# VH-VL binders against Large ribosomal subunit protein uL10m (mRpL10), part 29

Target 1, 224 residues: Large ribosomal subunit protein uL10m (mRpL10), of Drosophila melanogaster (Fruit fly) (q9vpl3)
Amino acid sequence: RGKINIQRPKAPHYERARVVAVTQPKYPELPKAKSCFKTRAERTQQQQENPYNEIIAREVRNWLDHSRLVAFFHLSSITADDIFRVRVQLHKQNLHLKSYGSKIIEQAVKNTRYEAIVPLFHSNHCIVFSPDPEKTAALLRIVRRVPQMVLLGGIVEETMLSRNQLVAYAQMPGLHAVQAQLVQTLSQAPGHLIQQLQAHQNSFVQVLDVHAKNQMNEETPKST
Short names: E, the ipSAE of ESMFold2; O, the ipSAE of OpenDDE; V2, 0.75 times the mean of E and O plus 0.25 times the DockQ between their complexes.

## First folded at step 1 (VH-VL)

Design i41 (framework fv_imvotamab_arm2; at its last look DockQ between E and O 0.02; V2 from the best seeds 0.00; counts 0 for: pae E 15.1 > 2, placed apart)
Fold by OpenDDE, second read of step 2:
Structure i41 (fold): chain C 224 residues (1-224), chain A 120 residues (1-120), chain B 112 residues (1-112)
Amino acid sequence: as target 1 above (224 residues)
Amino acid sequence: EVQLVQSGAEVKKPGESLKISCKGSGYSFTNYWIGWVRQMPGKGLEWMGIIYPSDSYTRYSPSFQGQVTISADKSITTAYLQWSSLKASDTAMYYCARHQFYEGSYFDYWGQGTLVTVSS
Amino acid sequence: DIVMTQTPLSSPVTLGQPASISCRSSQSLVHSDGDTYLSWLQQRPGQPPRLLIYEISNRFSGVPDRFSGSGAGTDFTLKISRVEAEDVGVYYCMQATEYPWTFGGGTKVEIK
């Protein structure tokens, strides 16, 4: 029984080929839902050509430095419309959804206390920022409804938390700062993520130093 | 509530130095840029420059580069605009404004303005 | 420098009637990050400027719904659906996409 080479099917007889050509349903190419999230390739290309990477990096640093709640998410096959909906919902709660390229993140957090987050950005990711750590519960409530958003971890009150720790924090009553510290102490899960996030407790001063070093850039945030 | 309060009106002579102030309150002063905008009498708005109070990084309009100095003292949440030598042409209303960059790029809150009059 | 051109220079309007102000930029205001940093400001007589609209169409907090912004690329419009007496003043568009940041020349809205 000759193994049908499925990779190179013998060209059908001319007549059969004509019939097959006519009977092949022209499936309209589903409009490739332009993922609002540029493919990794598109992002990489854009990052290489974008002279404004430093500006964006500075923005990222500012978000990190001034947010009391930061949450990191993996995005799995999410549409632009879904992202937009989530963004609107988050925004109503003073939660800011941002997406940055891996290179930009690397540049932004280099030699800072946030350097440990770099490994989280190997694929499609987004970050949610908030000045209010009390919004952690609201954040989790919103994103639970979005299966395409997978929580990886976060930073609350300058404390890096794993996914589980962040969930625990959101459920705890009382002083948020104390809660964050307690959760960190209690959930010493040896996860690779926790180790990476804990490794770079550099002082606010170091972040400022990095910022100062970038002052030579003639560009300010949100400028060309 | 976010507020920017500017120093009072100034009357000066040509050649004199001047430093006007803008004090921010009701928000984290170091987290937002402060811009200065000139408005000559009966004219439109002109962007002069911006400063990031956290590290005092400053960017000027080319038209104002070397003509004025923008500075900030974050300890007292105050930004400054200064002239080393005033000209009659410097007569104008000067506004400070907070620049919002987290949700875009725009001036969301403005000071009440400082009128500077330079006359011989 | 990006030149911002506003039209008309003056817009006399009857109370309760709509007003429309145009702002054209000499180049696209779409930033490399994909956003358009165009804002509209209102300056009432004897007052500092006030933010009305940011990023083309977003109303700032406390701004009445009679104000709306639209446009894309190089052409932008501010609309007032029903002009009220308190709307008298000069309106400015501003771009913050490219340095130096620049303002339009202003449009004076007056009551007929």
Scores: ipSAE 0.027, ipTM 0.510, lowest interface PAE 7.4, mean pLDDT 83
Fold by ESMFold2, look of step 4:
Structure i41 (fold): chain C 224 residues (1-224), chain A 120 residues (1-120), chain B 112 residues (1-112)
Amino acid sequence: as target 1 above (224 residues)
Amino acid sequence: EVQLVQSGAEVKKPGESLKISCKGSGYSFTNYWIGWVRQMPGKGLEWMGIIYPSDSYTRYSPSFQGQVTISADKSITTAYLQWSSLKASDTAMYYCARHQFYEGSYFDYWGQGTLVTVSS
Amino acid sequence: DIVMTQTPLSSPVTLGQPASISCRSSQSLVHSDGDTYLSWLQQRPGQPPRLLIYEISNRFSGVPDRFSGSGAGTDFTLKISRVEAEDVGVYYCMQATEYPWTFGGGTKVEIK
């Protein structure tokens, strides 16, 4: 008789600071991901009611200023579990998945060379930031398996790149100096890139949707 | 339907210049790369270089750097391969091909070829 | 430059029998992004090359399922499960992992 008490506090295994840090990013990211990827109507409503848009816009500006790689995606309907898994995969590669309303983006890029990107954010979207432009290939490999994230283009080393240019940048074999020279050579007016994306958005989505359908038809679905 | 149509066969003498063409149709010409591949008589294939027609960024194989010029005119959806001074050793079949990078890295569509004959 | 070595140089085959073509690279074809950019081309007599297989094993649109690709690292194989008369021609492997892009020397498939 007598009850066995084998569990006692072990500071190294359950240090409050470490456990809180590990669990906080996981738990806050999930609710934040859900709220950030609401429908367009819900996101627009949330944006209009948020009294701290200026603070969030400053955060976006700081991400833009400190990221050598920025990629823009159209985001189709996706489950919270799927987007959370993608966010975790990206984070392991120092790739940070974010979503913001168009008014926040507009304020963040005000008086910068990036003002031309605002029209990309009138639709459902997400953005990936990274300080590491060499992670572009890893980014594209991860999102290739996520048909709900459709690449629109990006910014590498402060230069706006189209979808094809970003893909070409990512696929250059192992020579960072060559990749930097490619970005310098591909420097074009940002307005031309945005106009091309806007003019072909429907056709661009249709081509990528066909491509994604072909890939999904060959895979075994993992659901429920 | 994606098509690459090349200019016709050429017979030239050593030292002459030549510019052959590759016209793309059935797709957005400026959104894909165009590569050039040489096939000498009875031999295999050699990659010569590629060009991105949107901005004319060009990358050559070291074996062909300085020997040929690759260019494009996006207004007429045409890529070019050019020699300033032909040699007899330039006698070959020349192919253009469309390259894509997003779903891997490969040449998906090929032109019919342009036979260039350079004889003394 | 990555050297691509194909064997055999010539593969005479009886109609309806399998053919197997080997391609070996002088160094790994695994790109720094983790993918392997090895493709197979077919050149029928008097025709331009055409794509059969990309990224080792993916059949391009319109390619019959009797063509299959396999391999890893430095060793790759194209198989034709049941050779038909239209399969006569020269087959090339190509790597697009490292500049300059290079081709194998070719394997001629012909009917005995």
Scores: ipSAE 0.000, ipTM 0.440, lowest interface PAE 15.1, mean pLDDT 75
Fold by ESMFold2-Fast, scan of step 1:
Structure i41 (fold): chain C 224 residues (1-224), chain A 120 residues (1-120), chain B 112 residues (1-112)
Amino acid sequence: as target 1 above (224 residues)
Amino acid sequence: EVQLVQSGAEVKKPGESLKISCKGSGYSFTNYWIGWVRQMPGKGLEWMGIIYPSDSYTRYSPSFQGQVTISADKSITTAYLQWSSLKASDTAMYYCARHQFYEGSYFDYWGQGTLVTVSS
Amino acid sequence: DIVMTQTPLSSPVTLGQPASISCRSSQSLVHSDGDTYLSWLQQRPGQPPRLLIYEISNRFSGVPDRFSGSGAGTDFTLKISRVEAEDVGVYYCMQATEYPWTFGGGTKVEIK
């Protein structure tokens, strides 16, 4: 039958092996994330709450740990046709757009090196994952045509990068080793990613909170 | 190595609910999309919809939107096609197929099909 | 929706002779990324569809070299250079350039 022929496709075997590698550890060096320990209360709460949420949170941790490129986006209102088109375009480049609820993200990254990203997800968001950091240029080229997706920052080769650092990374020609060294160099530039990401997200949240409170105050006069 | 195995044939009456399955093996289930295709007796192929199992994102053909529900359970590498209320016109062979975006956009591996017969 | 029209509806051929199937789309199948997402499927009697050709002319794993695809824009052709008994079945073209995905009506290849 065709089983033997199907197992040896004409398509690049390397790309398919790479996709599979995301589900199996190939770069296990994230000691803090893998060594995180939950308190008794946190473990009990996690098990007593919706068990489906823990399964999804575990998957998010797996994707974060095993993707060599992770990009965080704010997502404005977008049509069903447009989001489908974007997901397809990204997938062709081995870029996987995923959407998770804020509580799932918080549960996934709590007590890990990625906990600082939680503020990014207090509004509409999505994340793009890839096993291939060389796809950063392709990612930025695709999202340039999608004004509803605003790049906030990301992780390349286990290093957190700001929006500007990701753009710089994308503009440089790459060999794996050279790119890894470049990422390390960019991460030492002035302007801490965590501080920048928290400032941007917190500013947006603060504006929304003030607006909401002002609307409530106007609907209910302070005195009569 | 890559296989999609579908559930067995079903014989139902109009108004009954039904859920058929498609189990993937030999590949990373969450890294590929799964589509459903209908073939009415003696007729051609019709695309019904597609699911990305990793986050359960779905996209339906306009003619099937509201007619069926596509879902997936990645813990058992299985995709589903479901009807809340079957009609005689739902009598058909239903195929699941893995959709490949990495080298273009096409269905590369197909399940054996599930025959659904709806009769009064 | 993009309409895919196949001709002929049926193609009786003598063993060892060539067969040709045409597929015409109502709109260009060239995607904004420059690629053309046109594939060909074979369905033997009582069996599920099988991928033969993807992206106009690329043979899928295990597909014999007697099958070839060609075309551009809106006009596409699947050719079988020397038809064998096992080639009996219905052949479908499919486009995945524009949502919703659509199939041709099918061409039945039979041995005379």
Scores: ipSAE 0.589, ipTM 0.818, lowest interface PAE 1.7, mean pLDDT 81
ESMFold2 (binder alone), look of step 4: mean pLDDT 94; pTM 0.956
OpenDDE, look of step 4: ipSAE 0.005; ipTM 0.517

Design i42 (framework fv_imvotamab_arm2)
Fold by ESMFold2-Fast, scan of step 1:
Structure i42 (fold): chain C 224 residues (1-224), chain A 121 residues (1-121), chain B 112 residues (1-112)
Amino acid sequence: as target 1 above (224 residues)
Amino acid sequence: EVQLVQSGAEVKKPGESLKISCKGSGYSFTRYWIGWVRQMPGKGLEWMGIIYPGDSKTRYSPSFQGQVTISADKSITTAYLQWSSLKASDTAMYYCARQTYYYGSGAFDIWGQGTLVTVSS
Amino acid sequence: DIVMTQTPLSSPVTLGQPASISCRSSQSLVHSDGNTYLSWLQQRPGQPPRLLIYKISNRFSGVPDRFSGSGAGTDFTLKISRVEAEDVGVYYCMQATHFPYTFGGGTKVEIK
């Protein structure tokens, strides 16, 4: 909403996030061209038990702890310039684009309410965090112009939502209390969320497979 | 180090009130459920209830609903279990434990050392 | 309420031998999210419980690999491949799939 509301004060959350950010370990920054991507070498390194992954996993848990909005995306090939522009647009709305390896995410969410999201990250992915769930509409508006980013689902107010539920949440204008009620209502069946997130992921993969096959067929010129 | 530290042993008479504590450290206290488990002398474990400190939401086992109150103070990262009027049958070891996963489901992964409560006349 | 039944061991276990602990639930423990919230806890004499296994077969951090869990639906087993002196204690299964959460009655492991 852009204003301080006594029923949903932003100041305490902001202060907590700042304190945690100051005390948390420093992590190496990935080049923007490799953001949300893994190289063969990076995948090989993750096959081994890497103690540094525990440190990065703590950073992921910190982001989850202090974000009231978390959105998960599948990420297709994207240029460094394009992802930089997207990150800048997101940052202006207090939306923070991050990428982490599947092993790191598994370690971060293991023994938490979010363990079920791990299968979503077996492909190229990225995550957007924000302390402000009102920014869900702005997030979806920005990524609509980025075909390489496909929404898989998210977490709002610590409640897991499918893609359709998150889109519905973004389209509902209203008071924070009303939006919190919607989140609770949409999350009544935990198993339903996991199945919907997996179904959406499979549908997206199927669409990409069909598109790839059509492109291959189109590239073969007819010789008459 | 992730740790739950409980208050010391208590010796009480029937009819007295009591409040025992469980202090969390080394993790984000408001993002995990805290459960309370009773173990009567020589008996097994009984789940009493859980609290989510972030919003003070509680769920009680039907056997303990109305018998005890679970609360938490997130400013000092401490959860509480209290009785308004103790009975001799409340004599037991009481454990607090951190619980993971969605909507109060999952494993109790970190346990407190226990608080022995003895109620006798 | 879901009843969790654990069978007592017939005799003390010999050091170095395997031990199997059984747990049966009165209803399926498969949650609507597809997971089975069945965990195993160890309680050594005079100590608090310690998590060994969660979601049937996942070993908790720091737990020796001689402990393993298996099972599905309503029938679950905790196996210790080579019992050591430090394994003396009571082992509990617990379900957190259905409200209220319930524990098994415990299975005592004693060394010969």
Scores: ipSAE 0.000, ipTM 0.421, lowest interface PAE 15.9, mean pLDDT 75

Design i43 (from i4 with heavy chain H99L G100S S102T S104G Y109L; framework fv_imvotamab_arm2)
Fold by ESMFold2-Fast, scan of step 1:
Structure i43 (fold): chain C 224 residues (1-224), chain A 120 residues (1-120), chain B 112 residues (1-112)
Amino acid sequence: as target 1 above (224 residues)
Amino acid sequence: EVQLVQSGAEVKKPGESLKISCKGSGYSFTRYWIGWVRQMPGKGLEWMGIIYPGDSKTRYSPSFQGQVTISADKSITTAYLQWSSLKASDTAMYYCARLSYTSGWYFDLWGQGTLVTVSS
Amino acid sequence: DIVMTQTPLSSPVTLGQPASISCRSSQSLVHSDGNTYLSWLQQRPGQPPRLLIYKISNRFSGVPDRFSGSGAGTDFTLKISRVEAEDVGVYYCMQATHFPYTFGGGTKVEIK
């Protein structure tokens, strides 16, 4: 059983084009009025501002608004090679894995109904976007094989769902109407949803704390 | 439901001021640009300008710069198109549309249109 | 301003037959980021425009697969493989690569 390279690594042009497409900005450069000279105030403002963060924040907001499925994950230490393989598997299912700094996420969701998700991103994180909510089952199947990615919750059809609600959604038959009805049913208590997301985060932190304590006990090499 | 709902038809005389509205619902209003498009009776579409409600930044087509004012109010998720002094040549259907740039710049959601008739 | 020229102005077509609409820009629509921001819109009588295709060939959500887009640079085509009664309307190409954004003059698709 030889190792078959299905991605055609020996076709650098295709792989390079694909990598460039994945890393390219998701927005065109807006036309700007031309100015030969900049005022002192404009130069000082440019030195203090970071326009890159606002541009990326707008990109994140548009991903959130155009994706019918958004899933939030805690990301433990993972090699660049392993995360690339996960990205490839997800991409085949029209699932797009993105990583953004917590400050950018904060700017993206500031003054929006999604501002409550900011605390989820105070540790290592990543987000998966898709225009197709029926791919939730495929997403969870792929991520199950990646122990470094832990599901925290998500958004389906503009509705925030806890981890357990997303798992329930994924188990429904693949009819959009039926699944949309489930989302509506699961989201009948908005205050409870935020509490569930916080409770899941707290439970995850508790699990990490227990694991860390167990790691300290196992730190000394076994003599047998 | 994700939608843009525009104000009702207007009948005005030349020289009068007018402000028409476009209310967004079912999505995060401050995350999308809102564009205004004019369609003269029996003619095609003309892009007028665009606003980002999150910071009220605007960009106008050169043909409409100084002719109209585009604004937005985040608290009521509404964008506006305003004339200080209407002309008979302003008679047209006016559409608002949501502009997406996540996967490319395009108008993915359209309002139902506001018919403005200016006659003496 | 970028001038967008559509041909034909009117396309009478028999139900079930294909229709083809061409759009030509006065200069290249390839953006500095390598993407081409050309879209196709459909406007049925008395209705607002509806997005069909974006970035030349990407079909928007809910758009039937009988609609397809192709092209590069300055020449673009919208094809309807089998025209149905509901496809009657005016079709517009639009560019957002260069400021100001501009529309084609429109092509009226009618059943004969």
Scores: ipSAE 0.000, ipTM 0.399, lowest interface PAE 21.2, mean pLDDT 75

Design i44 (framework fv_imvotamab_arm2)
Fold by ESMFold2-Fast, scan of step 1:
Structure i44 (fold): chain C 224 residues (1-224), chain A 119 residues (1-119), chain B 112 residues (1-112)
Amino acid sequence: as target 1 above (224 residues)
Amino acid sequence: EVQLVQSGAEVKKPGESLKISCKGSGYSFTRYWIGWVRQMPGKGLEWMGIIYPGDSKTRYSPSFQGQVTISADKSITTAYLQWSSLKASDTAMYYCARHYRDSYYFDYWGQGTLVTVSS
Amino acid sequence: DIVMTQTPLSSPVTLGQPASISCRSSQSLVHSDGNTYLSWLQQRPGQPPRLLIYKISNRFSGVPDRFSGSGAGTDFTLKISRVEAEDVGVYYCMQATHFPYTFGGGTKVEIK
């Protein structure tokens, strides 16, 4: 095997093509404001039915593995122009805005303790990745001006943090012992924190999804 | 190909120090935890402790806390298990195994290092 | 510490017949994140352990589909639908939901 860039996650070929497409829009009419989630979800939904699904899931795992900062957002309707401006601002700070279908995210996290966050992605979403946790403050400053993006929570140094905990982390000066101490303090009950993140989601939809999966698995023998 | 290669068999006397190794290859060493497992002759498996080479975080089973030290050198993709003073009861096969950053299952295992402590 | 009890201690099986191994934990293995971190390992004579099943029922890469896992809470089962000669060995359940991680006592599968 070759080397991997631990500090610099590689941007996937598919994402590069999408960025180029965004800078050169050819669509004459949009019935409503398009979100990055909807545009990318259409492409990723098609790919979920073909042999490339595992390749994209591995890409998501690579982003999760190599990013010391991961932030989860709910995304409301947003114009192509607005999302492009946000992506440019984020990219200048080494912050990478990505969108993946919920099925691909589920496949990516099913072998990790983060599987419990899958319900966060049943609605419109975007994820921001960065190898640099010091950029949390810059991230929050940029999204503060984007009302269509609502922070749900995130992961800093492998630790799941709520919205309020991420804000607290961002207010610490630089990456130093104090910030590390805060993360350690906040990570005392990871299961409890995951439950708090889940509490902000529609439990009814989650229960129905689990029930439907259990019924399907009972009727048709499968492994997973 | 993912591979964990452990150091060779050791024959020691009680009171001697020992350091055995587990070298990872074919994967990103700093993104996987390395755990150590003891198997005494004719007995089952016991979890000893685990290390994350990316930042050298360690965690020990209470029964092994203070009895062994786990360390790693990411520049040579090698994890270590060491004793300051061996006892006859340390005679066992020792395995290293890895697990992905956020998972909790050991997917690949080393071939084992047999440690014999006798007078 | 979580106690993992495996039954039987040994399972002599005729080739082609099914084998079943049970694992019972002293406490629920459901993590607060909703996942159950119960794995099954196979150790052939003179070989290191090999992962078969993770998170109760997920088969690891390269593991034959004659191996299946099931269970919930405190009771778990590993099944081999048709035992082959290469399946001889000791099987262990392992939990990683609670610190410290613990193994079952092992079940020896032998051919009669």
Scores: ipSAE 0.000, ipTM 0.393, lowest interface PAE 20.0, mean pLDDT 75

Design i45 (framework fv_imvotamab_arm2)
Fold by ESMFold2-Fast, scan of step 1:
Structure i45 (fold): chain C 224 residues (1-224), chain A 119 residues (1-119), chain B 112 residues (1-112)
Amino acid sequence: as target 1 above (224 residues)
Amino acid sequence: EVQLVQSGAEVKKPGESLKISCKGSGYSFTRYWIGWVRQMPGKGLEWMGIIYPGDSKTRYSPSFQGQVTISADKSITTAYLQWSSLKASDTAMYYCARGYKYDYSFDYWGQGTLVTVSS
Amino acid sequence: DIVMTQTPLSSPVTLGQPASISCRSSQSLVHSDGNTYLSWLQQRPGQPPRLLIYKISNRFSGVPDRFSGSGAGTDFTLKISRVEAEDVGVYYCMQATHFPYTFGGGTKVEIK
């Protein structure tokens, strides 16, 4: 706007003092619970009010692509104080608790290898993401103290794991030794559950090809 | 109870169009892939492409990309393989097979459709 | 494309004796999810293909116990512990780890 031409150096002392008071740091307020602790009705309403569901679906895909650990939970009702305590404990371990509506999850994972997880989100749910798969043990230790959160399964290094497989993974020694045994554990699993959770990887490649025209570099860390 | 039933044998001339079908029954059609496989007379099996009827997403083998079109109509649980212009080299047995989404096995196969292209 | 090489091209075998078919891939068939999507199919004369084994070693429903699969990475084997007359046909290995999916050239099992 070339027509806006303010030449006044600064506000009078009284107005300046008021501005300083308004910008004065205050203690952080308790974060509002936004995740899986919402009712189904609140989630449905939130979905409908978001005109940019695709933008949030892209955010979910970004979390999935950059997280080497993803854990899925069923949720019962919980207080704001309890969720805050859980979030703080998880964040200290680089574990990020997120909640998204089932339609957004469906949009995010449609045509990807993770499409099979959609049925897990037809009831109250939340997801924990981390770039560090060695934090699985810390995650399970924290969640064990939260009876409202029930582990359904997860994804570690792009491999879908049942609840029991994820618990077994958490008890294994360091990353390199764990990966060889992880393949073995998957082979021995209650096969139907792991099969039901898996999605066709070529679908994911097709989606990337359609949207990118050219090769995308974000497939970067090649896990086994 | 799971069954894939393919359309009957076809005899065509080069340059003609053709659409053959594969009807699924006894299972949830939209939750399984349908693949198409060609077997030339006296030769082995070769993949042509696949479709997921739930969202009509297709993937073609490079040698068949642009040569055929794969589609599905979930309202009648039927997948299709079509040619806009047939060549004599398209003479073959064509099979459809359903693919289990979670283990990528192709467990049930149609009886095959013999396509003969000659003048 | 992944090249799947089967040996032998033909396997004449005496009734009741074992048969073994090898399949080698030009690159690893281990999927990023940790599974190996290697299947074995049987095609009897004049019939469509029939799934025998999936994910290396899992028998499909209705497949007799005499069929077994083994292997890892790029080297896979189908074994028939005691060949019966109905086992005559062509056997194909197939990979579905990498698209395009590819078949081996086939191994003809025939009775001596």
Scores: ipSAE 0.000, ipTM 0.398, lowest interface PAE 20.1, mean pLDDT 75

